# VH-VL binders against NFX1-type zinc finger-containing protein 1 homolog (znfx-1): the designs that were tried, part 2

Target 1, 210 residues: NFX1-type zinc finger-containing protein 1 homolog (znfx-1), of Caenorhabditis elegans (e9p860r1531to1740)
Amino acid sequence: RQQHRMNLTISDKIVKLSFYDNVTDAENVGLYPDVQGMATNLFFWSHTSMEESPDEVSWLNKHEISMTVALVKHLLKQNYTTNDIVVLATYSAQKNLMYREYANVFGSTPDSNVIPVETVDSFQGKERKIVIVSLVRSHRGGRENTGIGFLAVANRICVALTRAQHGMYIIGNGAYIMNNSELWNKIVNNLRRSNLIEYNLPLKCVAHGN

## First folded at step 4 (VH-VL)

Design w24 (from r4w with light chain S30D Y92W; framework fv_rocatinlimab)
Fold by ESMFold2-Fast, scan of step 4:
Structure w24 (fold): chain C 210 residues (1-210), chain A 123 residues (1-123), chain B 107 residues (1-107)
Amino acid sequence: as target 1 above (210 residues)
Amino acid sequence: QITLKESGPTLVKPKQTLTLTCTFSGFSLSTYGVGVGWIRQPPGKALEWLAVIYWDDDKLYSPSLKSRLTITKDTSKNQVVLTMTNMDPVDTATYYCAHLTYEWGSGTYFDYWGQGTLVTVSS
Amino acid sequence: EIVLTQSPGTLSLSPGERATLSCRASQSVDSNYLAWYQQKPGQAPRLLIYGASSRATGIPDRFSGSGSGTDFTLTISRLEPEDFAVYYCQQWGNSYTFGGGTKVEIK
């Protein structure tokens, strides 16, 4: 299998290890530029903030929305545009709340336009330079949250991961997901070995690029 | 065209380790979306899932039995091996291996099964 | 772990009748990952339905699945003699779980 869309870091760290055997990178993948203002092109920005549910079937995580806003603001200051960035939510309730929050924060800003917010499913077959994913689910554990929906999210993330050309930023509760999914346990452990998961966002020095 | 067959001892003594081999044909366990699972059924009782190994060597185990189970694959021999330690008479069951289809957004399911092998645990 | 409860335990019917089998989960299950199996005495299980409602290859159209969340149903619209068997539902999440089974027997 030869892939053209993802940069080598994304392909190497997650896709080949977790989802595909012996994927070969096309010669032009290495030509994709590094994400401006970020120390890495792949990062899991971890947190421990709990999700909310109005009805135990719809899920949202307001802390993750705040994190996506901070990251989007940073990227817009690096001269990325709304055509370069997409934010993917794993739940419709999260997408709807994000869309409203983004319209409020960015809609009246001359530089931002409206940031695209989609569900993973609605983004199938599309591509962006930068993909930000909000995983939402962050319960402490317990029987109520050991459901199939979480593993379905991991499979949907595999699709999202192949949509990013230059950078992929995952926002979620790393400890929660690795303890509740064997697939995510593998992904998170690989990211930890490469210093690609942390509670603080890895920003580059503006003056020197380091 | 997919076939699986279980093999191993039919009689096991209490406290011994059970080793079962699943030999398959018609697919490769290195192909994306493919796995092999083990499911058992005590006489007259329900199906109970034990373990799964996926194309990328990732593994899942029944939480209640996890400490007793090991699943491995040998892709060159088209075999999957299940090891279960500290056997007890309550572990008497027909043990099945089955082909797993893992298709994102569509499902994951056991679509082809071996005939099963009855393992009796008795002194 | 998600527990699947099947009811009734035994369903006694005559050929030609409709069978309705229930599978209830202790917590919400993604419909994409709910499957149904048929098992005849002395035989391995056979896949009938996957993704709650999709028929597996070779399965007659008298078999249909429905449901979402915690409540799933397998329907056999008109029982044939070969349909008298035990039926199991199965879910996938952090682990695989089978229900306790429903035996469909001749009245």
Scores: ipSAE 0.005, ipTM 0.453, lowest interface PAE 15.6, mean pLDDT 80

Design w25 (from r4w with light chain N32Y G51D; framework fv_rocatinlimab)
Fold by ESMFold2-Fast, scan of step 4:
Structure w25 (fold): chain C 210 residues (1-210), chain A 123 residues (1-123), chain B 107 residues (1-107)
Amino acid sequence: as target 1 above (210 residues)
Amino acid sequence: QITLKESGPTLVKPKQTLTLTCTFSGFSLSTYGVGVGWIRQPPGKALEWLAVIYWDDDKLYSPSLKSRLTITKDTSKNQVVLTMTNMDPVDTATYYCAHLTYEWGSGTYFDYWGQGTLVTVSS
Amino acid sequence: EIVLTQSPGTLSLSPGERATLSCRASQSVSSYYLAWYQQKPGQAPRLLIYDASSRATGIPDRFSGSGSGTDFTLTISRLEPEDFAVYYCQQYGNSYTFGGGTKVEIK
């Protein structure tokens, strides 16, 4: 129940755009420990890298895969395990590319994959301590852009962004998504007001507290 | 900070086994995301990857050379050892060991290299 | 296995000129797993660019990388005397493969 309330608070902050102070109030802090090695428990790690598509129906963002690798490596160094972390992709093509690339980074064989990667749909009804979400959709490097597809659907966004118990880290092109969706314009502006979106990851040094 | 150095025989006879040791400082092979690779370069030719060992003792080998190669590590000694069986004159090359590094937002790549050791295969 | 083809094999240029080096992959390579190295005679390679476009520590800003998919480029905007060397591209997304190299030599 307490865990469910924390998830609802995260959902409310992102989807309903309510008061940001409530995310850091005593009730929220008291429900779960802070994510080790991170300055915040909710963050949008933004970038400006292009999306790619081999067929104009499957969507990939290779830079976001690299970003998920960076964050997962950091969390594993903070003593989190593969049972504590899940990476969610909004597109099956991204999930499949993550499997292949994670095998090269985290394993010694092409089929090795110890880091849980799922699509939002396949993770429906499940929860994890830490959820990393790859949004995928971005500009196309000079080609006409094709919008944001999946990300425009409010109910799907709510499902994706309520799976975390302790911490949620969103990876995407904040400026692009904000400019292509009224809903995301409100979400991103709300995150900006709370300093919860930036191009650099909000790491915390245990010794210095920075 | 990070340094690597190759050691082993400079001359090997055909059909013998080559054993090379990479001794390093400035990092630990128990650190998540870290690895050490071996790369060779025949005189006047391109670089050729041979093997990598990762922080968790997982290993990758060049498919064409896999049956001849063994890579091991001794984390307490800060050493990685490569063995290559059935040496042939075409295996004459400078052999390098190199650190796999990682920065936020990037994958692995070879950022620090040893000086290399020339191994000549002849009678 | 992924084959990387570098072209041209040799570039003959003068100091101050722009060098453009090509690396073409036999199949798509994630840009987050492509690097460029510089090698001078008798020396170990040194990392120049990683993740296709990120400059390594200590590398001058005249070096830049670009590209995605199967086509990658290393550009040296104004050649200095110390830049005459062999350059190798390398992918690390599916195992590890190096290109054949491009020699940048003085005209």
Scores: ipSAE 0.000, ipTM 0.430, lowest interface PAE 17.0, mean pLDDT 79

Design w26 (from r4w with light chain G51Y S54R; framework fv_rocatinlimab)
Fold by ESMFold2-Fast, scan of step 4:
Structure w26 (fold): chain C 210 residues (1-210), chain A 123 residues (1-123), chain B 107 residues (1-107)
Amino acid sequence: as target 1 above (210 residues)
Amino acid sequence: QITLKESGPTLVKPKQTLTLTCTFSGFSLSTYGVGVGWIRQPPGKALEWLAVIYWDDDKLYSPSLKSRLTITKDTSKNQVVLTMTNMDPVDTATYYCAHLTYEWGSGTYFDYWGQGTLVTVSS
Amino acid sequence: EIVLTQSPGTLSLSPGERATLSCRASQSVSSNYLAWYQQKPGQAPRLLIYYASRRATGIPDRFSGSGSGTDFTLTISRLEPEDFAVYYCQQYGNSYTFGGGTKVEIK
């Protein structure tokens, strides 16, 4: 089948090798421009910070919120807009905390003029130029691991990772997630082979090309 | 209200370095969504963007001039400084500094400009 | 680099007439990130339009902007004496680029 939503790198590294056999990219997706200010159009920005839960039913990762805000700030300086970018959170608690952090950092009203934060389920059937995915699930800081919940469901992961037209940036604990999922082990290893997963963002100076 | 004023030498010899200061009031360069840019205009010619500095000290430079330009800010003095090396008669122009607003949906645009300062490069 | 071409270079009209100024980009301008400025002799530029079609604070409604992609237009519906000036378009979707300007002069 042909897909029109994703650029060639996202299709090649995640969708074709991880979820679908025999996916053909439509001619027009190869014409999408590179993401301004980024050295790559697909990247997994990894960390080792713990997950938190106030009630064992809500999950959040405060470090991923800080990472997401930093990436959002960078992209806004590249003149992307709220219509160009979406943040997908795998848990509603993460979404809510993200909007609180937006207000703290930007001084903006969460419901008016900020980059939207949606849950994966609420974004089904939609697309954006740039998608940032916050995976949330990680180790518990010395306590017994709770697994990866939402991220173990292949169909939900496929939805989350197929919403981007120009660029996709995944924020998560790569080592933890790959060690707790056969699917994520495949995805992360594909990214590692292409140098698309690291602890530092691959920023590009548009004026200098580095 | 927002005001900006350029200052610096009005005459520069070829091969010298030009330093221009933009002094502003009515805003802080530490405020989210604020920046200051430099734009020049040779006599009778079009506007040309040179550089911009944003609220978090990020900087952008015109690709054709990037090796010659440095932009810095001093938030406590309400100043932005542009330095341009190896001046040539072709660099004779009126140099403007301008306030930049970033809006979520509408991007970054220059909304208030200084009066400009004419810099002549001549022996 | 995105190059902006403005046409005509000079537009000669009388007060009361309609002015239409063109700005064409060498490649698509992201997200309608295009502005228009007015400049009178000896003065700094004045922002008229941003986001292709939004009027800046204090700009009379006779000024309007339209267009998207590579083709943008500034329209002055009924020229007043103070409108005779040079007009510049500027994109801010990929760095910052100004057009060559259109001079609107009295006939």
Scores: ipSAE 0.005, ipTM 0.472, lowest interface PAE 15.0, mean pLDDT 81

Design w28 (from r4w with heavy chain V52H L60Y; framework fv_rocatinlimab)
Fold by ESMFold2-Fast, scan of step 4:
Structure w28 (fold): chain C 210 residues (1-210), chain A 123 residues (1-123), chain B 107 residues (1-107)
Amino acid sequence: as target 1 above (210 residues)
Amino acid sequence: QITLKESGPTLVKPKQTLTLTCTFSGFSLSTYGVGVGWIRQPPGKALEWLAHIYWDDDKYYSPSLKSRLTITKDTSKNQVVLTMTNMDPVDTATYYCAHLTYEWGSGTYFDYWGQGTLVTVSS
Amino acid sequence: EIVLTQSPGTLSLSPGERATLSCRASQSVSSNYLAWYQQKPGQAPRLLIYGASSRATGIPDRFSGSGSGTDFTLTISRLEPEDFAVYYCQQYGNSYTFGGGTKVEIK
């Protein structure tokens, strides 16, 4: 199996180590440019904020929405466009709330000027230069934990983590997720060994060089 | 109508600090999507971007000059100030300030320019 | 840093003729964020085109921009006397850099 979509870091650090051992990289992926304004092309931006649910079937993480908006704002100032970036939310409720927060932060915009927010399932078979993934599932502030649902399904995770061409930024509670999934334990440990998971974003100003 | 005007010294000695002020009208630096930048042009040479500042106080500098440059704004006075340290004769140029438009998903471009002010660096 | 190379350095043409100006980038310009400016002697630059092909407010339709990636073109379909000037391209996809300019002069 030869992969043509993802940059070498995403392929080496996520896909080959966690899902497939014999994927080869096509020549073209080595030519993809580094993400402007970011010190790395792959990063897990971790937090410890709680999940919320109005009905125990819809899941939200408001802190991840704030993190996503901040990252989107930074990338738009690096001159990426709505055609370059997609946000993948693992739950429809998160997607819907994120669009409302976009309107609060950026004001009213035409549909063409809004960064797309899609569910993983609705984005199957598509790709983007930059993919931001909001994982949603976390602790409940002392209430009994409800697990991680969709995040435990290997095929869905593989879809979510293979959509990016140039850069992938994962937003989630790394400690919670790795403690609730053997697959995520492997992924998070691979990222930790490469210094690609932290509580602070690895920002790099295009005008400052680092 | 958007207008900008540069002001500051026309003559600077080597090693001194240059301070330029851009005074503008027709827009507010408190408005989403607006900013002001500085661009210079040595006599007979190409344009060179120096720095710009957005409405939210986010600042960007030319990488080769960033240790010498500071850009600030005073929204209440409709002014943006650029300082450049350790001036050298090669810094002799016409200095322009310009309005920038930033649109979500559309990038940053300079759409209205001041008339420019010539700054000569000599003893 | 992306370097922009403009060619030719000088175009000698008569009013009524078509001018074609080239701007080549040392690497791909992200999102085709490329602008064109006109500068007359003793004057500030004037924005003509942004986003490679969008005309700025008040710019006559004889000015058009085209291209993508590393190759961009400014076309003036029928030169007017007031169009004889220096033209600069500028990219804003990876920092902010200007080309060396093309001078359009009267034959």
Scores: ipSAE 0.006, ipTM 0.493, lowest interface PAE 13.0, mean pLDDT 82

Design w29 (from r4w with heavy chain H99R L100I; framework fv_rocatinlimab)
Fold by ESMFold2-Fast, scan of step 4:
Structure w29 (fold): chain C 210 residues (1-210), chain A 123 residues (1-123), chain B 107 residues (1-107)
Amino acid sequence: as target 1 above (210 residues)
Amino acid sequence: QITLKESGPTLVKPKQTLTLTCTFSGFSLSTYGVGVGWIRQPPGKALEWLAVIYWDDDKLYSPSLKSRLTITKDTSKNQVVLTMTNMDPVDTATYYCARITYEWGSGTYFDYWGQGTLVTVSS
Amino acid sequence: EIVLTQSPGTLSLSPGERATLSCRASQSVSSNYLAWYQQKPGQAPRLLIYGASSRATGIPDRFSGSGSGTDFTLTISRLEPEDFAVYYCQQYGNSYTFGGGTKVEIK
């Protein structure tokens, strides 16, 4: 199977080890430019904030919304547009809350550019230059943990992780997710070996070069 | 033409479980941005949202009633089913099902409603 | 949970008059997530306005919505006989809440 949708780093570090065992990268994906303002084109921005649920079926992670807002603001300062970026939420409740928060932060009006937020399932078959994925599932504070739900479904994770052309930024509780999924344990360990998972974003400072 | 119709018992005894079915036509629950929700209205009172199920099988429940509610869908039959346990006379209401749509930049809203079915809870 | 408070509870007006209905949220709501519905006696609700200010298909231009943050308004510029009904605002995002309703009745 020849893949044309994502850069070589995303293919090498996530897809080939976890989902495909014989994918051949097309020549042109190696020519995609580096993401401006970022030290890497693939990163898992980890945190330890809890999940919330209004009904034990819908899931939210408010801290991840703040993280996605911060990353989107940074990318917009690098001259990316709303046509270049999509934010994918793994749950409809998270998507709905993200739209509310994004409209409040970015002042969406009928004449303004808006930040696109979609669910993973609704984005199947589509692609974007930069994809930001909010994984949502985490610990519940002192409450009994309920696992990772959506994130345990290999097909849905494959869809989420294969949509980016130039850059992919995953936001989630890496430690929690890897401890609740064999698939994510492989993904996170691969990212750790490449220094592609951390609690701070790997921003590229123009003046300092780091 | 988009239509929704509620069906189920019109009389329920206290402590019983209510099961209501919404049968719809003119749209599919496999379509992006589409869902079906349940809303009730006690006689002379305001509308109260109960539950919603989306195209991606994500479910939301009213926080005050979540322990009593289950919503499911059968996409092939064009049906959404709501189950409510431990019925009480205060649950007497007209129950509506409605289509919910999500539009990028416009939010989510209930655009088509069923006629409603009156459910009376009495001994 | 966001609570929506509608005022006044009852508005008594004559045909031809302007109706102004208020909906106040307990915390900030994105304008994209506020809707207004009309309900006549014995009928299901009907969507009037979504996204705080967008008219639904088939809704006359005498209906308009406005507002942002915590304060939202539904305006009916010139009441027709068919407009005497109960009006509900609704917040939607991570969960859904309806206001208590405002009854617009003929004087």
Scores: ipSAE 0.005, ipTM 0.448, lowest interface PAE 15.9, mean pLDDT 80

Design w3 (from r4w with heavy chain L60Y; framework fv_rocatinlimab)
Fold by ESMFold2-Fast, scan of step 4:
Structure w3 (fold): chain C 210 residues (1-210), chain A 123 residues (1-123), chain B 107 residues (1-107)
Amino acid sequence: as target 1 above (210 residues)
Amino acid sequence: QITLKESGPTLVKPKQTLTLTCTFSGFSLSTYGVGVGWIRQPPGKALEWLAVIYWDDDKYYSPSLKSRLTITKDTSKNQVVLTMTNMDPVDTATYYCAHLTYEWGSGTYFDYWGQGTLVTVSS
Amino acid sequence: EIVLTQSPGTLSLSPGERATLSCRASQSVSSNYLAWYQQKPGQAPRLLIYGASSRATGIPDRFSGSGSGTDFTLTISRLEPEDFAVYYCQQYGNSYTFGGGTKVEIK
């Protein structure tokens, strides 16, 4: 089978090595342009900020929402539009909070002024030039570790990580998730060897956001 | 100090399988951020990367040679083994093993090399 | 795969002169993960520079690296007799690829 959707870096670093054997890339995916204002087309922007949950079923990470806002603002300054970008949340509670925060930051009540934010499940079968994924799960401190839930399910991870055409930016607690999932351990180690995971975002610097 | 030494046959017949062993000291392949790679150099030509293996047993191969290469490690013996199938006279080269270090912010680079072992492929 | 093109193929200079060696990548090298190696006849390569501009341990100050994106340079400010060798650039931002080498020889 050939894949036509994803650029070569995403295919090589995540999909082929973590989910599929014997996937070939169609010739045209090598021609996708580099993401403007970014030093890489694939990056895991890592952090150590704690998750929140009122009920151990709904999960939120407010720090990750702030990170997505910063990255979206940067991309909009590089002349990308709301048609080019989608932000995916792994939990409905995170999506709902992001939607409200984005309405406050980027626009008023009209839907056309809001940055697209969807759950992984609602975005199945769709694609975008640039995909930002908020992984949410991050445990530290004295609270019982409830694991990584959604992120341990290989099929759902595969859907989340295969939606981007030109660029994929993953936001999460890399150290936490790699230590709680064999699949994520493989993905994060692969990214680490290619220097595609860091605490600071790799900006190419034609314009910077403040 | 980090030291690596290649060993194996110096003469291989066409279509045979080559097996090379890298024996090292001064580091452990169980240490986070450490790996060992294989690089070759045909007489009078440029360096060509073949394969790497990392502390967690993850492996990468040169795309053009992947179907012919297998890299394994034996952490208890301080050895990394490279196997290359279907040898051809064009594969005549000096084969090197080299240490690599992952350093946050600096990436992964080859810093210490073995002396190399010349492998000649002829009938 | 990223292809590295080194120029010139041969650089003929006298001791005391400045050497400037070029390495051009077919696409941008992420995070400036580019290294330079020195190889003398019959010897293994020796790491000189990593991260485009960082000198490896034990490497004299006369060696310096510069550049970003697709264009990189190794400079030897004042050639010493022991510096006549072949020099290779190598990227490690996406897999590992080496350039074809530049031979620095006595004029």
Scores: ipSAE 0.006, ipTM 0.446, lowest interface PAE 15.7, mean pLDDT 81

Design w30 (from r4w with heavy chain L100D; framework fv_rocatinlimab)
Fold by ESMFold2-Fast, scan of step 4:
Structure w30 (fold): chain C 210 residues (1-210), chain A 123 residues (1-123), chain B 107 residues (1-107)
Amino acid sequence: as target 1 above (210 residues)
Amino acid sequence: QITLKESGPTLVKPKQTLTLTCTFSGFSLSTYGVGVGWIRQPPGKALEWLAVIYWDDDKLYSPSLKSRLTITKDTSKNQVVLTMTNMDPVDTATYYCAHDTYEWGSGTYFDYWGQGTLVTVSS
Amino acid sequence: EIVLTQSPGTLSLSPGERATLSCRASQSVSSNYLAWYQQKPGQAPRLLIYGASSRATGIPDRFSGSGSGTDFTLTISRLEPEDFAVYYCQQYGNSYTFGGGTKVEIK
């Protein structure tokens, strides 16, 4: 039941228009509810912060860790559980640092039951209600750009962007990534046309519903 | 209409700290996608980027000068402040602040500039 | 860090002539994030072109930008008296770097 795998908005806005131009009509089986506390079920939360590397082989983005922690805190306040949410990091270094930051923020050890942080590769074939993706790759300030590495591989992007059942939240440098990949250029332009990419997170006001 | 104006001392002694203020109108640095940068130009030489600060307090610095530079903002006063430590005669330049436009697909670029303020470093 | 080399350093032309200014990057400029600025004596720079080829608001049609990767060009199709100035290219695909400038002067 492939229809249960993904929220239809995510399928239509990312998979259909970005990966498979000739996708035929899909069944509307497994329509999922809107993500609580969020104005949209799909969003690219963009930033301009640089990437870092201790060895020019491992990559991390500390600003994206802070953004991810903030989003996780918000979702936990919306009655989502630790088994409803997964964070996908495109690099193992990002995953490892993020997991340690979770221990600092949520008062847990690395082995405690907190929101799972996995690499895209280790999460292949799995699904969650809410998926947060940290893209990591960005500019390097005054240093030479190293491209987007992992993000240039179409199959890995497809895996990352098809794991969510209810909602998907992408954290990355949208302008940098779209302009270093034809595929991401299509994805980001589609999101921009739908007002699904911004610098501020689209939180839903409890009193007004917006 | 976007306008920016630099202010601060016109004369600084070697080893002192320079503090420059950019006061602007026609936009708010609380508006997402907006930033303010600092660029300098020594007499008769090329433009050199120093720092930029964005609406969300994200900051970027010239790598060669990062240890000497601090950029801050006060959105309520429509001001951005640049501090540069350990001034040297080679830092004599006209210092500009500029509005940084971030547009989806177009990146970030400086579309409106202040008039500039000449800072002379001499004993 | 990307280094931008502008050539020629000085371009001597008469009004009505075509000016062609070169900007070469030491590395490929991401997404063609390259801008051109005009600076007149005693004045702040003015944005002319961004994204290698997009004209900024209010910039006359005689100014055009082209190029990609490491080679970029600013063209002024018919020089007006007010166009004699120094021109700078700037990349913003990886931090911010300015070129050394090209002075367009009256022959």
Scores: ipSAE 0.000, ipTM 0.447, lowest interface PAE 15.2, mean pLDDT 80

Design w31 (from r4w with heavy chain G107D T108Y; framework fv_rocatinlimab)
Fold by ESMFold2-Fast, scan of step 4:
Structure w31 (fold): chain C 210 residues (1-210), chain A 123 residues (1-123), chain B 107 residues (1-107)
Amino acid sequence: as target 1 above (210 residues)
Amino acid sequence: QITLKESGPTLVKPKQTLTLTCTFSGFSLSTYGVGVGWIRQPPGKALEWLAVIYWDDDKLYSPSLKSRLTITKDTSKNQVVLTMTNMDPVDTATYYCAHLTYEWGSDYYFDYWGQGTLVTVSS
Amino acid sequence: EIVLTQSPGTLSLSPGERATLSCRASQSVSSNYLAWYQQKPGQAPRLLIYGASSRATGIPDRFSGSGSGTDFTLTISRLEPEDFAVYYCQQYGNSYTFGGGTKVEIK
């Protein structure tokens, strides 16, 4: 089998080491450009902020909303369009909160001018140049921890992490997630070895004429 | 301060297994962000990467040679061992081990190298 | 696998001249994770440049690296006698690949 979708760093650092042992890269993936305004094409932007739930069934992470919006704003300034970027949320509650925050930050815009937010399940057969994943699950700030639910399912994680062509940016509580999943422990360790996980985004200044 | 030295047989028969040891000083392979790799160079030819082992025991192998290679470490002895099966005259080369370091924004790169050891495969 | 092509294969120059060495990748090198090494006969390689443009500790400022994507350059602004050697580029954005080398020799 041969993969045509993902750039070489995403394929090498996540897919081949975590999900598949026998994947080759097609010639065309090496021709994809580096993500403008970012120092890396693959990054786990980690945090330690708590999760929230109104009913102990729906889950959301407000800090991840703010992080996602900040990254979306940066990428739009790098000449990416709404057709180039998708945000994948692991929970419907997070997706709904994201759209509300879009209205607060970007103002009222036509639907076609808003970066799409999809759940992982609804995005199974699709791809985008840049994918941002909000993992949601974290500690609960003094309440009993409830694990990582959706994120423990290997097939769903595989779907989430294989949709990007040029760049993949994961937003989550890396320490919490790796402590609650053997698969995530492997993924996070692979990223740490390559210096692709930390608390600050690896932004790159863009030089321009005049 | 960081030093590495390769050791092993200088002559190997075709179809035999080669075992090389890298002994190092000036760092620990249990330290976050370090690794050790193996690179070879046939006489008069270019450098070719073979394998790497990281501080957390993660391993990477050259795709063309992966079925023949095994890399292991003994942190207490400051040693990394490379095993290569089914040796062929074309595998005649100087074999180097090298230190890997990571830096923010620069990932893992080779900075210090051993002197190299020439391995000749007869016939 | 990313293939690195170095050109020219041999560069014949005199001391005091500028040397410009090229390294071209078959695919884009992620995050400019590209290094340059110097190798003299009978010796191990010595790291000169990493991250395409960062000079390694102890390397003179006459050595500079530049480039991004698929095209990278090593420049030696004014050749000293000790600079005549073989130079290799190496990418580490997806595994590890070395170029074929460029020999800088006395004219």
Scores: ipSAE 0.000, ipTM 0.425, lowest interface PAE 19.0, mean pLDDT 81

